# VH-VL binders against Large ribosomal subunit protein uL10m (mRpL10), part 111

Target 1, 224 residues: Large ribosomal subunit protein uL10m (mRpL10), of Drosophila melanogaster (Fruit fly) (q9vpl3)
Amino acid sequence: RGKINIQRPKAPHYERARVVAVTQPKYPELPKAKSCFKTRAERTQQQQENPYNEIIAREVRNWLDHSRLVAFFHLSSITADDIFRVRVQLHKQNLHLKSYGSKIIEQAVKNTRYEAIVPLFHSNHCIVFSPDPEKTAALLRIVRRVPQMVLLGGIVEETMLSRNQLVAYAQMPGLHAVQAQLVQTLSQAPGHLIQQLQAHQNSFVQVLDVHAKNQMNEETPKST

## First folded at step 10 (VH-VL)

Design gb155 (from gb1 with light chain D94A S95G P99Y Y100V; framework fv_anetumab)
Fold by ESMFold2-Fast, scan of step 10:
Structure gb155 (fold): chain C 224 residues (1-224), chain A 119 residues (1-119), chain B 111 residues (1-111)
Amino acid sequence: as target 1 above (224 residues)
Amino acid sequence: QVELVQSGAEVKKPGESLKISCKGSGYSFTDYWIGWVRQAPGKGLEWMGQIYPGDSDTRYSPSFQGQVTISADKSISTAYLQWSSLKASDTAMYYCATSFYYWGEFDYWGQGTLVTVSS
Amino acid sequence: DIALTQPASVSGSPGQSITISCTGTSSDVGGYNYVSWYQQHPGKAPKLMIYDVSNRPSGVSNRFSGSKSGNTASLTISGLQAEDEADYYCSSYAGYSTYVVFGGGTKLTVL
């Protein structure tokens, strides 16, 4: 059942509870309504200016501003225990897996240089943040074992990269000149990049539909 | 070229303390788990526990929790397995092994340290 | 001690195929796809032969293959050779209470 009792300080359960506390998004309590019934105007105003969404959007902007590596994933059906296991392994490599609603992400990136990423989040998604771009290789090594997470693309040193470009970056993390050239070239074609990332997402969704219909239960990808 | 080098064989009496070592080289010591696996004479492998040297996060098998201490020193890329008071039943070959993942895929192994506890 | 169930011994002739089973529960072998197989020659450290149920590390012969059905994982060795004579151990991730558990081991004899 996945319940963790943090009041019991056993080493395995304590570490699991600690990781969950560190990696789990903190959701503040919403302001309580003065009454349980609201007029249409009051309801519309509350929806338009929800302070909960703005608080979480600020958290997302903080992650974006303080992360030199941001990776975007399509997330297919995964159990709480499976995602927790992945989150623990990622956290050991200073990689922080977060899930936010698409509306909150849109609100967070609106009027920023990252606004172009919004279309990536129309489907089920998650994001991995890190202050250390050298951990891109570690990230790819971990997610290779998680077929439910499919890399769509990311941002390295404020530059948007496609899936293939992130893979290339990961293979050459110690070659700064090559990395700088790649990043500089990519900063000139954001529209083309987004189109490419969305095409990868759509192709993966089609593959998942076929896989589900074939009732395959293998964890390993067939096209490794 | 990953290599794990373990300390030499030990002969001890019951009640004595002991600390054995496992030195890693050829990889990023703080980015991999180091596990300890016991093999009693003529018996199978038993996972005792493991440590992540980067933050000293340590996980133990229920059978060994409270019986041994696992630690690591990042400055010399060395992990340790320690007993406060040895028992005759601790007689075994002790292996250290490294894994990138905490779920126990051990891809590199040390040569083993034989510990003999007898009166 | 608690261990995954393996046959104590298995035997075959050169060129034959043999299979070693590893039976656990829904909380280890049946619950996760993190099954590994190790080969151990007398006086030597174990060597990883299979990981994630069916994947081979670089340098491991394609004569070794792994599979899993329900709570039972299997290691198959085809084209059996004299050098395959060794002890074979399975292991599985077993959740946050236990982490890693090994099988009791199987002694493979080649004639």
Scores: ipSAE 0.552, ipTM 0.783, lowest interface PAE 1.9, mean pLDDT 81

Design gb157 (from gb1 with light chain D94T S95G S97N; framework fv_anetumab)
Fold by ESMFold2-Fast, scan of step 10:
Structure gb157 (fold): chain C 224 residues (1-224), chain A 119 residues (1-119), chain B 111 residues (1-111)
Amino acid sequence: as target 1 above (224 residues)
Amino acid sequence: QVELVQSGAEVKKPGESLKISCKGSGYSFTDYWIGWVRQAPGKGLEWMGQIYPGDSDTRYSPSFQGQVTISADKSISTAYLQWSSLKASDTAMYYCATSFYYWGEFDYWGQGTLVTVSS
Amino acid sequence: DIALTQPASVSGSPGQSITISCTGTSSDVGGYNYVSWYQQHPGKAPKLMIYDVSNRPSGVSNRFSGSKSGNTASLTISGLQAEDEADYYCSSYTGYNTPYVFGGGTKLTVL
């Protein structure tokens, strides 16, 4: 409502006109000037946004390239204190818990051998990196005590493993057993593996819902 | 298979120094926390502190901070609890115990070391 | 430092159930799900009976169960046996800098 306000006092004499000229711009072309400044500011924000995203995407690529163990998790609601405690315990085992937005992960893995992982990050997620694949057993032992983190799968020595394969890998005592596991995994198509991981998660959720509802119904009749 | 073996009973005078030990076997010594727990005669358990041998990160109870030193030697899988100057009030059974988790339970315990401090 | 509050003693008859309470604050028992219970027979080292409020280690009888409500954790022993006569201690995580505190202990007498 500035326009109505401006039109109100139209009777100022010499002194008032002089004060207005000193304290205010002479030409009210500010809407056009502001529009141009807004467009330039938006262009500056776009350039700043792209460099920022690229910096983080580069960080993700560095983690992927320097880690021989990468594990993917669905992350349910968790307090800052709980995740900090988990992060500290993981760090003691040279395991590094990271969270990145889906767009940044997609940008990081685009045109790389890791591009197939993008569908795993459509919901809340986190990733654990380590240069030491022998720490897989320690990782699984730690996350066993963190119900908010649900293992989806991982990459060990450049080979994508399902949840069950990663669990089996963690229990292997020797190199020959590890090689047998990796050969078995290499026989699977990447798309097929991703579908198996997604189907397993959906099946688990459905079974849990049905079980909870059935348990409530069973409890009610039994109580009487 | 996990076993913690502590050093033998000690009888000391006030003002003397003492270092007792806890040797771990059957597990990865550098991947577990080792805690020290005091039990005065006829009294309950008191957590004194704990150490992560892998990087020597050590945490103390406020009651024992500055009164004792906890250390570990990775080469011989042994943790230590040390006093520079003993007091009669240090008379107690001392247990070492190990935990995989920083926030968690002590799942394996040593047999205990009885320390008696008297004039 | 203030220990977690436990009753000094509890008693029961063989075959009955007893419950031992462990009361802390919102910064320990109430703030975390990291409550443990230990059994100690005279002259012996403590033995872990319960961890993470309600989980049992391998080899611990299912007669031992744990629970928590607010700032109070509870250990319940069902089908009480003579061998259960011991001192019981609770413990809780208390935060990153000083992670551990014990309860004062409870002497269980099996009548």
Scores: ipSAE 0.648, ipTM 0.828, lowest interface PAE 1.3, mean pLDDT 80

Design gb158 (from gb1 with light chain D94T Y96W P99L; framework fv_anetumab)
Fold by ESMFold2-Fast, scan of step 10:
Structure gb158 (fold): chain C 224 residues (1-224), chain A 119 residues (1-119), chain B 111 residues (1-111)
Amino acid sequence: as target 1 above (224 residues)
Amino acid sequence: QVELVQSGAEVKKPGESLKISCKGSGYSFTDYWIGWVRQAPGKGLEWMGQIYPGDSDTRYSPSFQGQVTISADKSISTAYLQWSSLKASDTAMYYCATSFYYWGEFDYWGQGTLVTVSS
Amino acid sequence: DIALTQPASVSGSPGQSITISCTGTSSDVGGYNYVSWYQQHPGKAPKLMIYDVSNRPSGVSNRFSGSKSGNTASLTISGLQAEDEADYYCSSYTSWSTLYVFGGGTKLTVL
């Protein structure tokens, strides 16, 4: 659930804006004789302010506001038939798979505590939403059989978690309130978390290839 | 421990109705699919269909669709396989088995129910 | 149901290795990595030995291994023991006529 952040930087109020205006350097002496055409940057900005993007961004915010579990995935090449099978199984567990463009996600999470997730969506991605955080274990069990979906991290009870923290949460059999409190204690700062999640994504892909080879050879060196 | 316990052996005449059961314990009954697998005497395994007890979503093999009914009662963690009118060709061992995935393997199996249909 | 193709029988001696094949099409074994293997002793229920082509459930001996090449999956049993004598069934996901299909079964004899 998003909240208004009073501490977030705002445009200067009228009094401060006036002080800044008065202290600014003397204007250039060039006369304005140019055409009334918008600059390329202004046209690009106006085109990117598509009203459909704001409508879909509101939908994303609605999903975030009503979901106590949100999981972020990198999505490798996958057929429509494969993703449909995954969607059906996820839906059985009240888990809802959605995909949105990076710009829409940026608009949706802007001015929220979750703004730090934007870099996760630079490549192919998808998001799983659920109102029930107890379904985290079911989610991980399902995606374990879908190598095209690589867990990057998530949000549980409004707390951003790394991949490893989310896996740990899924394995907890404790009382719901105790789980939420522990999650808060284990969570990292959002900025640092994003860098860690991106590093884990690259490491996971390479480890997955090595594990696939080892699984075929049935070699599992276990030591006490 | 996960366990599936099936009802006892049945001896029936052609044309009679029959309902056999499979009771699950030691796991979340509504979060797993329960499938039915048929094995005629001396023959191999045939998947008949499966049900998700949480919402009663049922999938049938084309060979068995319309021939049998699969159902479940989540209040007593029991799945059922039913015939309205038995035939001699229905003589077989019937197994129930669980799968977490609707496309996946059956990781736990019941002991089987032998159904014999003869006049 | 359309059955996947398995040899009717295979045989081996104690301590040796054997392989059982399971051949389907690009719409089942060849198209998906959802191949399982089951062991069935006479008068007993089947037991899952391998899932997702090559993974073993807990409690299954590492003598059992699975692989796949194209439309053919294989179960390999190393260090054969008398108790391995059983019927073995492969299975696969399929979406075109049924969700799940079994192979015809292979009787393993340990001579």
Scores: ipSAE 0.606, ipTM 0.814, lowest interface PAE 1.5, mean pLDDT 81

Design gb159 (from gb1 with light chain S91Q S95T T98S; framework fv_anetumab)
Fold by ESMFold2-Fast, scan of step 10:
Structure gb159 (fold): chain C 224 residues (1-224), chain A 119 residues (1-119), chain B 111 residues (1-111)
Amino acid sequence: as target 1 above (224 residues)
Amino acid sequence: QVELVQSGAEVKKPGESLKISCKGSGYSFTDYWIGWVRQAPGKGLEWMGQIYPGDSDTRYSPSFQGQVTISADKSISTAYLQWSSLKASDTAMYYCATSFYYWGEFDYWGQGTLVTVSS
Amino acid sequence: DIALTQPASVSGSPGQSITISCTGTSSDVGGYNYVSWYQQHPGKAPKLMIYDVSNRPSGVSNRFSGSKSGNTASLTISGLQAEDEADYYCQSYDTYSSPYVFGGGTKLTVL
């Protein structure tokens, strides 16, 4: 029979693994040094490996130098299956999810205009990079379905933006000149922006924590 | 305005080949997954597989792997479901549907293509 | 069967509230908050009614609500109306072989 009957038994576990492997998405080769979802112990170990840390810091500088979109997230506990699913969808949109320890970030951004971002990485975090700033709308749509990832802010065309400014940027019609003007108009001093990003992070984390303790299936309360 | 338009009903004999289509409009065709869902007469919905037209990444249900081929032509915003050799058991309504997420719900559906295979 | 478990049929009267269950395992319904519900009228394509366990798309009546406890998701329809008479299908993410697994479907009769 060529038609699949719903009464047929599912494939054995080993065949399921093989089918998953065959159907796995194919990616361009990416730097594989860090994952957003490493444990605290793994992050501490990586920070103590000084020669390896410099190699990873160079990788971070490369991502920053070649990305026109960088988004910063607070990250709550997430399963390996959930993160794999999120990585697949992000990669389809040329969005690359990475995690690095605060010492490595500090080494990477030292003596650059991005040095002010270091305070964002003192708690659980991850970063999404893309060479295409027009993917900001796609990024926000994807993370809307991932409550463990809370947007703090980011960098678009080398300009630091708060969460609300990134949301505004995502709503633009895709005309480069208009988007560039919006970024310029919304831009603020890095120090002031970092303070706002930390305030958003603390507000969102607190709101999500209260909501999660009360009702998992209800819509997350909104902060200002 | 998102719209999925499927090809018309087909009546075929066992052993014949068939290719049905699903044309998307009103959205970025290469940024959404297009899935195929089968519904045999009087039966429920069965996910067959899906394709991401932007890179042609295709995922199949284990039950349909090797039974059908899913493809897409992004130049005309059209996805396809094809059989090399039809069986009587392939008689069913076939729906295409879009999902922005690899793991997500199907938010827009085509009208369906009825395929009847009988001798 | 290879589908999530739903009752074959459920019935109610106008104005009544009914609940349709969808039972899976820890690798699908129990493991994720990615449960969707579809309504299908005879001869029509399915329509998305609920996604992510309890969220309603724009244009779906607030009489429809979703919930989940352990390995069982539920669709509740309050204030039953004649036009609610349809087949209802649940769908969940599945860890192993497929991003989707559907329930067997439930025929709702409004008497």
Scores: ipSAE 0.519, ipTM 0.751, lowest interface PAE 1.8, mean pLDDT 80

Design gb161 (from gb1 with light chain S91Q Y93W S97G; framework fv_anetumab)
Fold by ESMFold2-Fast, scan of step 10:
Structure gb161 (fold): chain C 224 residues (1-224), chain A 119 residues (1-119), chain B 111 residues (1-111)
Amino acid sequence: as target 1 above (224 residues)
Amino acid sequence: QVELVQSGAEVKKPGESLKISCKGSGYSFTDYWIGWVRQAPGKGLEWMGQIYPGDSDTRYSPSFQGQVTISADKSISTAYLQWSSLKASDTAMYYCATSFYYWGEFDYWGQGTLVTVSS
Amino acid sequence: DIALTQPASVSGSPGQSITISCTGTSSDVGGYNYVSWYQQHPGKAPKLMIYDVSNRPSGVSNRFSGSKSGNTASLTISGLQAEDEADYYCQSWDSYGTPYVFGGGTKLTVL
């Protein structure tokens, strides 16, 4: 048990800890002994609802309740250093990148108006929260530099939006345009919304394929 | 339009302190990073570090950490590069430049400040 | 700081096309689409000509284009003009170090 962190200099460790502390929600703290030891109760409840999961689910609900912008992303393999840089830039724009397990997301949104988002989290994922919906343009500007993050959709002012609707919202300059977009989204029937989510999964696969090809080859359509 | 205006040329002796400035206008000063780029006579560009004026978050190149101090005053939209003790090897053109990203490209550049350190 | 590799000089005649290369590794040029190109006239500040490999800022001539193949990015200037004579620097993001890694620079001479 040494007290010397030879492998990690204090300055880089301090900066990383600072970013994590600032970007983490100030909610009830997690039990410190979780990673080292499991309690008898925790072992018994492994196949049932874990009290620890409820604490994190409450944290997710707090983010949803206090955020006027929520964006959902597929997250491909990314290094700790790369995600750290992304977190720093997002935080500068009051955008908070969080990652939660699929089961915790399901628990957090169960019996809420957002239950339909659960299918988006069946693969590796992350979520960006912000109290300011005007930051949607900044979010998209940042994420276009992060090929590992692929936008799936989101929630703006408690209204579920597809990827294309979020992109359109980010480009809107005035209140009338925002109102028109919200009205359009709110008019969607439940069945129609589910079809759009399924279509996004198919488009997502196509986007990943196109994106992978673009990463390998930089030929433009207008090569003449 | 976006403009970065830097302070005038400086002629100093080794051991002297110096603080040069870069004043931004025409954009949201607190929403963009301001970087400092050095160019020694007849040489290429070297990134020294950058600051985010909104919260004074400052990042340095390993080569320049401890050699210079970068700061900003958001009330007057001005960023600074400072030396406590100049060396002859600090003779160079110093540019400030702005970027929306923590990483990426520099959208706009100041005109440069020539610093000459000689006895 | 590890600089990106550029040829020291390149030359061409008015109306011709030239290409300047910028070679890095899979942790910078090859790993990401974060390649920018800057033009610097003698005694003046650099000007951004290309960002994200192939995008032009407003006000930059369409004679300037960028591309990337593997670990090498390229700046192509078509229809060379006298005012194109300048130093050109590439720049990328580095996964292991600095957010800004510059190339050594290429002097373009218009004959």
Scores: ipSAE 0.497, ipTM 0.724, lowest interface PAE 1.6, mean pLDDT 79

Design gb174 (framework fv_anetumab)
Fold by ESMFold2-Fast, scan of step 10:
Structure gb174 (fold): chain C 224 residues (1-224), chain A 120 residues (1-120), chain B 111 residues (1-111)
Amino acid sequence: as target 1 above (224 residues)
Amino acid sequence: QVELVQSGAEVKKPGESLKISCKGSGYSFTDYWIGWVRQAPGKGLEWMGQIYPGDSDTRYSPSFQGQVTISADKSISTAYLQWSSLKASDTAMYYCATSFYYWGSEFDYWGQGTLVTVSS
Amino acid sequence: DIALTQPASVSGSPGQSITISCTGTSSDVGGYNYVSWYQQHPGKAPKLMIYDVSNRPSGVSNRFSGSKSGNTASLTISGLQAEDEADYYCSSYDSYSTPYVFGGGTKLTVL
């Protein structure tokens, strides 16, 4: 209630969302998953209309500051039902799948130690956060069953790791000392990790662009 | 070091049941996919299916769905491939293999193979 | 079942380079960067030589390289040696429910 919010600005988009919710057909039985699969144009449009970027940016900073494991993924086209099932499996392991627009991520990490990750978010992406770095193995176990999620790399114990380094970390037995030693060994050239992660992402985007072009040129008959 | 040790060669008659094994060691057995690959005499590799021992999630090739059963016993780090009724066409070398890459879409380490011969 | 097309055989002389192709569709080889290559010597289990199109596991000679263009992946072996004589299989990711598809295999003969 009330019209005045001292701690948070009022946003017309909230009222518009409520009106849309009343007038559009709804299926309450269908869970709504955060989307990482929207096209660049669709994501840009939604990002442009978000009135609470500052509040969401603070949420992103909170996740980064309180997570000892952060994994970055490229996300290919996937159904809302499938991504919801993945999110449920991840949540059981204290792994939190989040999707944010590139502008929000840039705003969140600007002038912070995380600023170097911004180039990873030029294309369709999602991020998995966890306060427990030992859950890296559980994370990879779950995403092993979701080929639409392509691991780009991550941050473990505040150390940036490439995809292959993160996989190697996950393969260690549950011995904290051994895993810490591996992180130190793998991080010997940290200055080049961002370039490595971005290069891997660019290679995958090229594959997706070819696939999308082939799909546009050849469509499977829906009736068969 | 990672090692997959398979059970010994089998000679069976058509209609008999069979269960062959693959024991993993040197790694966390429940955290990685383990699959079965068949190779008929003089023929190529055929993926049959795979299991994630941590939750017993299974994937089967359409050619082998309903023809074989893949299972695993976490307490002894052993995966199994089982037939209820063997046919002569089941004569082949059977390999188990495990994937250490995040996809589960390539096999890093292979067992030595189990030769299964089915003849009258 | 084989889903990927490989030549049945290729041959080369010691010191030369040879290339083995692996052709699929836009839904497997063309759609993902998840192509692997295996080497199999007679009577032995297969050995992973290449994963993710072009990456080598530890212990694999740098004479082996992988690449992909469109729906065709290629394995190139440079400085061919007698010990390279083997069968070579490609594999690719296909779908969540059936993650593996193999090629028919290529017999490499070192003349």
Scores: ipSAE 0.006, ipTM 0.476, lowest interface PAE 10.7, mean pLDDT 76

Design gb175 (framework fv_anetumab)
Fold by ESMFold2-Fast, scan of step 10:
Structure gb175 (fold): chain C 224 residues (1-224), chain A 120 residues (1-120), chain B 111 residues (1-111)
Amino acid sequence: as target 1 above (224 residues)
Amino acid sequence: QVELVQSGAEVKKPGESLKISCKGSGYSFTDYWIGWVRQAPGKGLEWMGQIYPGDSDTRYSPSFQGQVTISADKSISTAYLQWSSLKASDTAMYYCATSFYYWSGEFDYWGQGTLVTVSS
Amino acid sequence: DIALTQPASVSGSPGQSITISCTGTSSDVGGYNYVSWYQQHPGKAPKLMIYDVSNRPSGVSNRFSGSKSGNTASLTISGLQAEDEADYYCSSYDSYSTPYVFGGGTKLTVL
């Protein structure tokens, strides 16, 4: 049978401390309400909280501006142990899982071209940031094993992409120039884009088919 | 084509040091975990530990913590398992295996094994 | 740490179905859907047969299926064939260790 450990390790205590450290929010939480009746002083205090919210919103804008890959997820109920495993694997791929309140996200993207993402955050959510857009395939491979995380869409090279467009981007051949061309094609105005796609449809279909088959054979052979 | 090639069989005496290797090819070496599995003669599989070559993050089974050292050299796509002082009880077949996921136990590619015999 | 319990041996005749159990605790088999099964022929490296409780890798016969109930995972082999004779090992994610534990193994004999 091989060697069998007869005594349980102290790993649960140690693991719980590590899980708390990894899952703990990196930003201070807003103070809780004190009463149901808002006095003039409490109304004034709520307005004074705007500077704090602006600081966190600025942090979110900074992440958006300096990340070449941003992916948005709906997050179902998930245990601390489950999210810890996901964070470890994501971090290995230079993918940074963050959670922010919906009002802070709305404040961060207000009056920007990304304002359209606000409806995605009215339910439980999380965001993954990365400086490396080539990690999109790795991100999708990781979250495939995490049913609690449902991809909603994202931003690649400052271009908003739907869920299906992100999946298509991940399936592109490993040449950066070809991937950049696909992003440009996917993001162009529909009226002009349709004519271009019809002229070159066999080329794109062929490239995507070859890439998908190569990715399935090498990285996801068990997904069949 | 993913392949893990392990070093050849070793015959050692108690107290000697040993370092065996596992060379990966056909995949991104720094994006996959490499685990080491021990199998004593006629016995079952024992997970010893694993390493992520990209940052050398290493995780050990409590049974093997302090008994062996796992390392990797990403410049030559090779992982290592090392003993400072061998015991007769270290006689076993040692396998390396690779997994993309930290948690899944999905070791889908295995090396051919390295037989280590420790006897006087 | 937490060892997974398998029967030492199981046997069947060609064409029959057999089931191999793998029992752990709520911190491994019972707590997660990360159970794998490996087949090992004498003198060979193990081969992954099942991952995530019930998923088959490419090239693995659909005669092999996996399931889980509570703290016990099961591997079922239908239409038993002579080449199925091998040692079978379960493994699971383990929240007490880092991050895997194997079962003791089951020797399958085809009569």
Scores: ipSAE 0.590, ipTM 0.795, lowest interface PAE 1.4, mean pLDDT 79

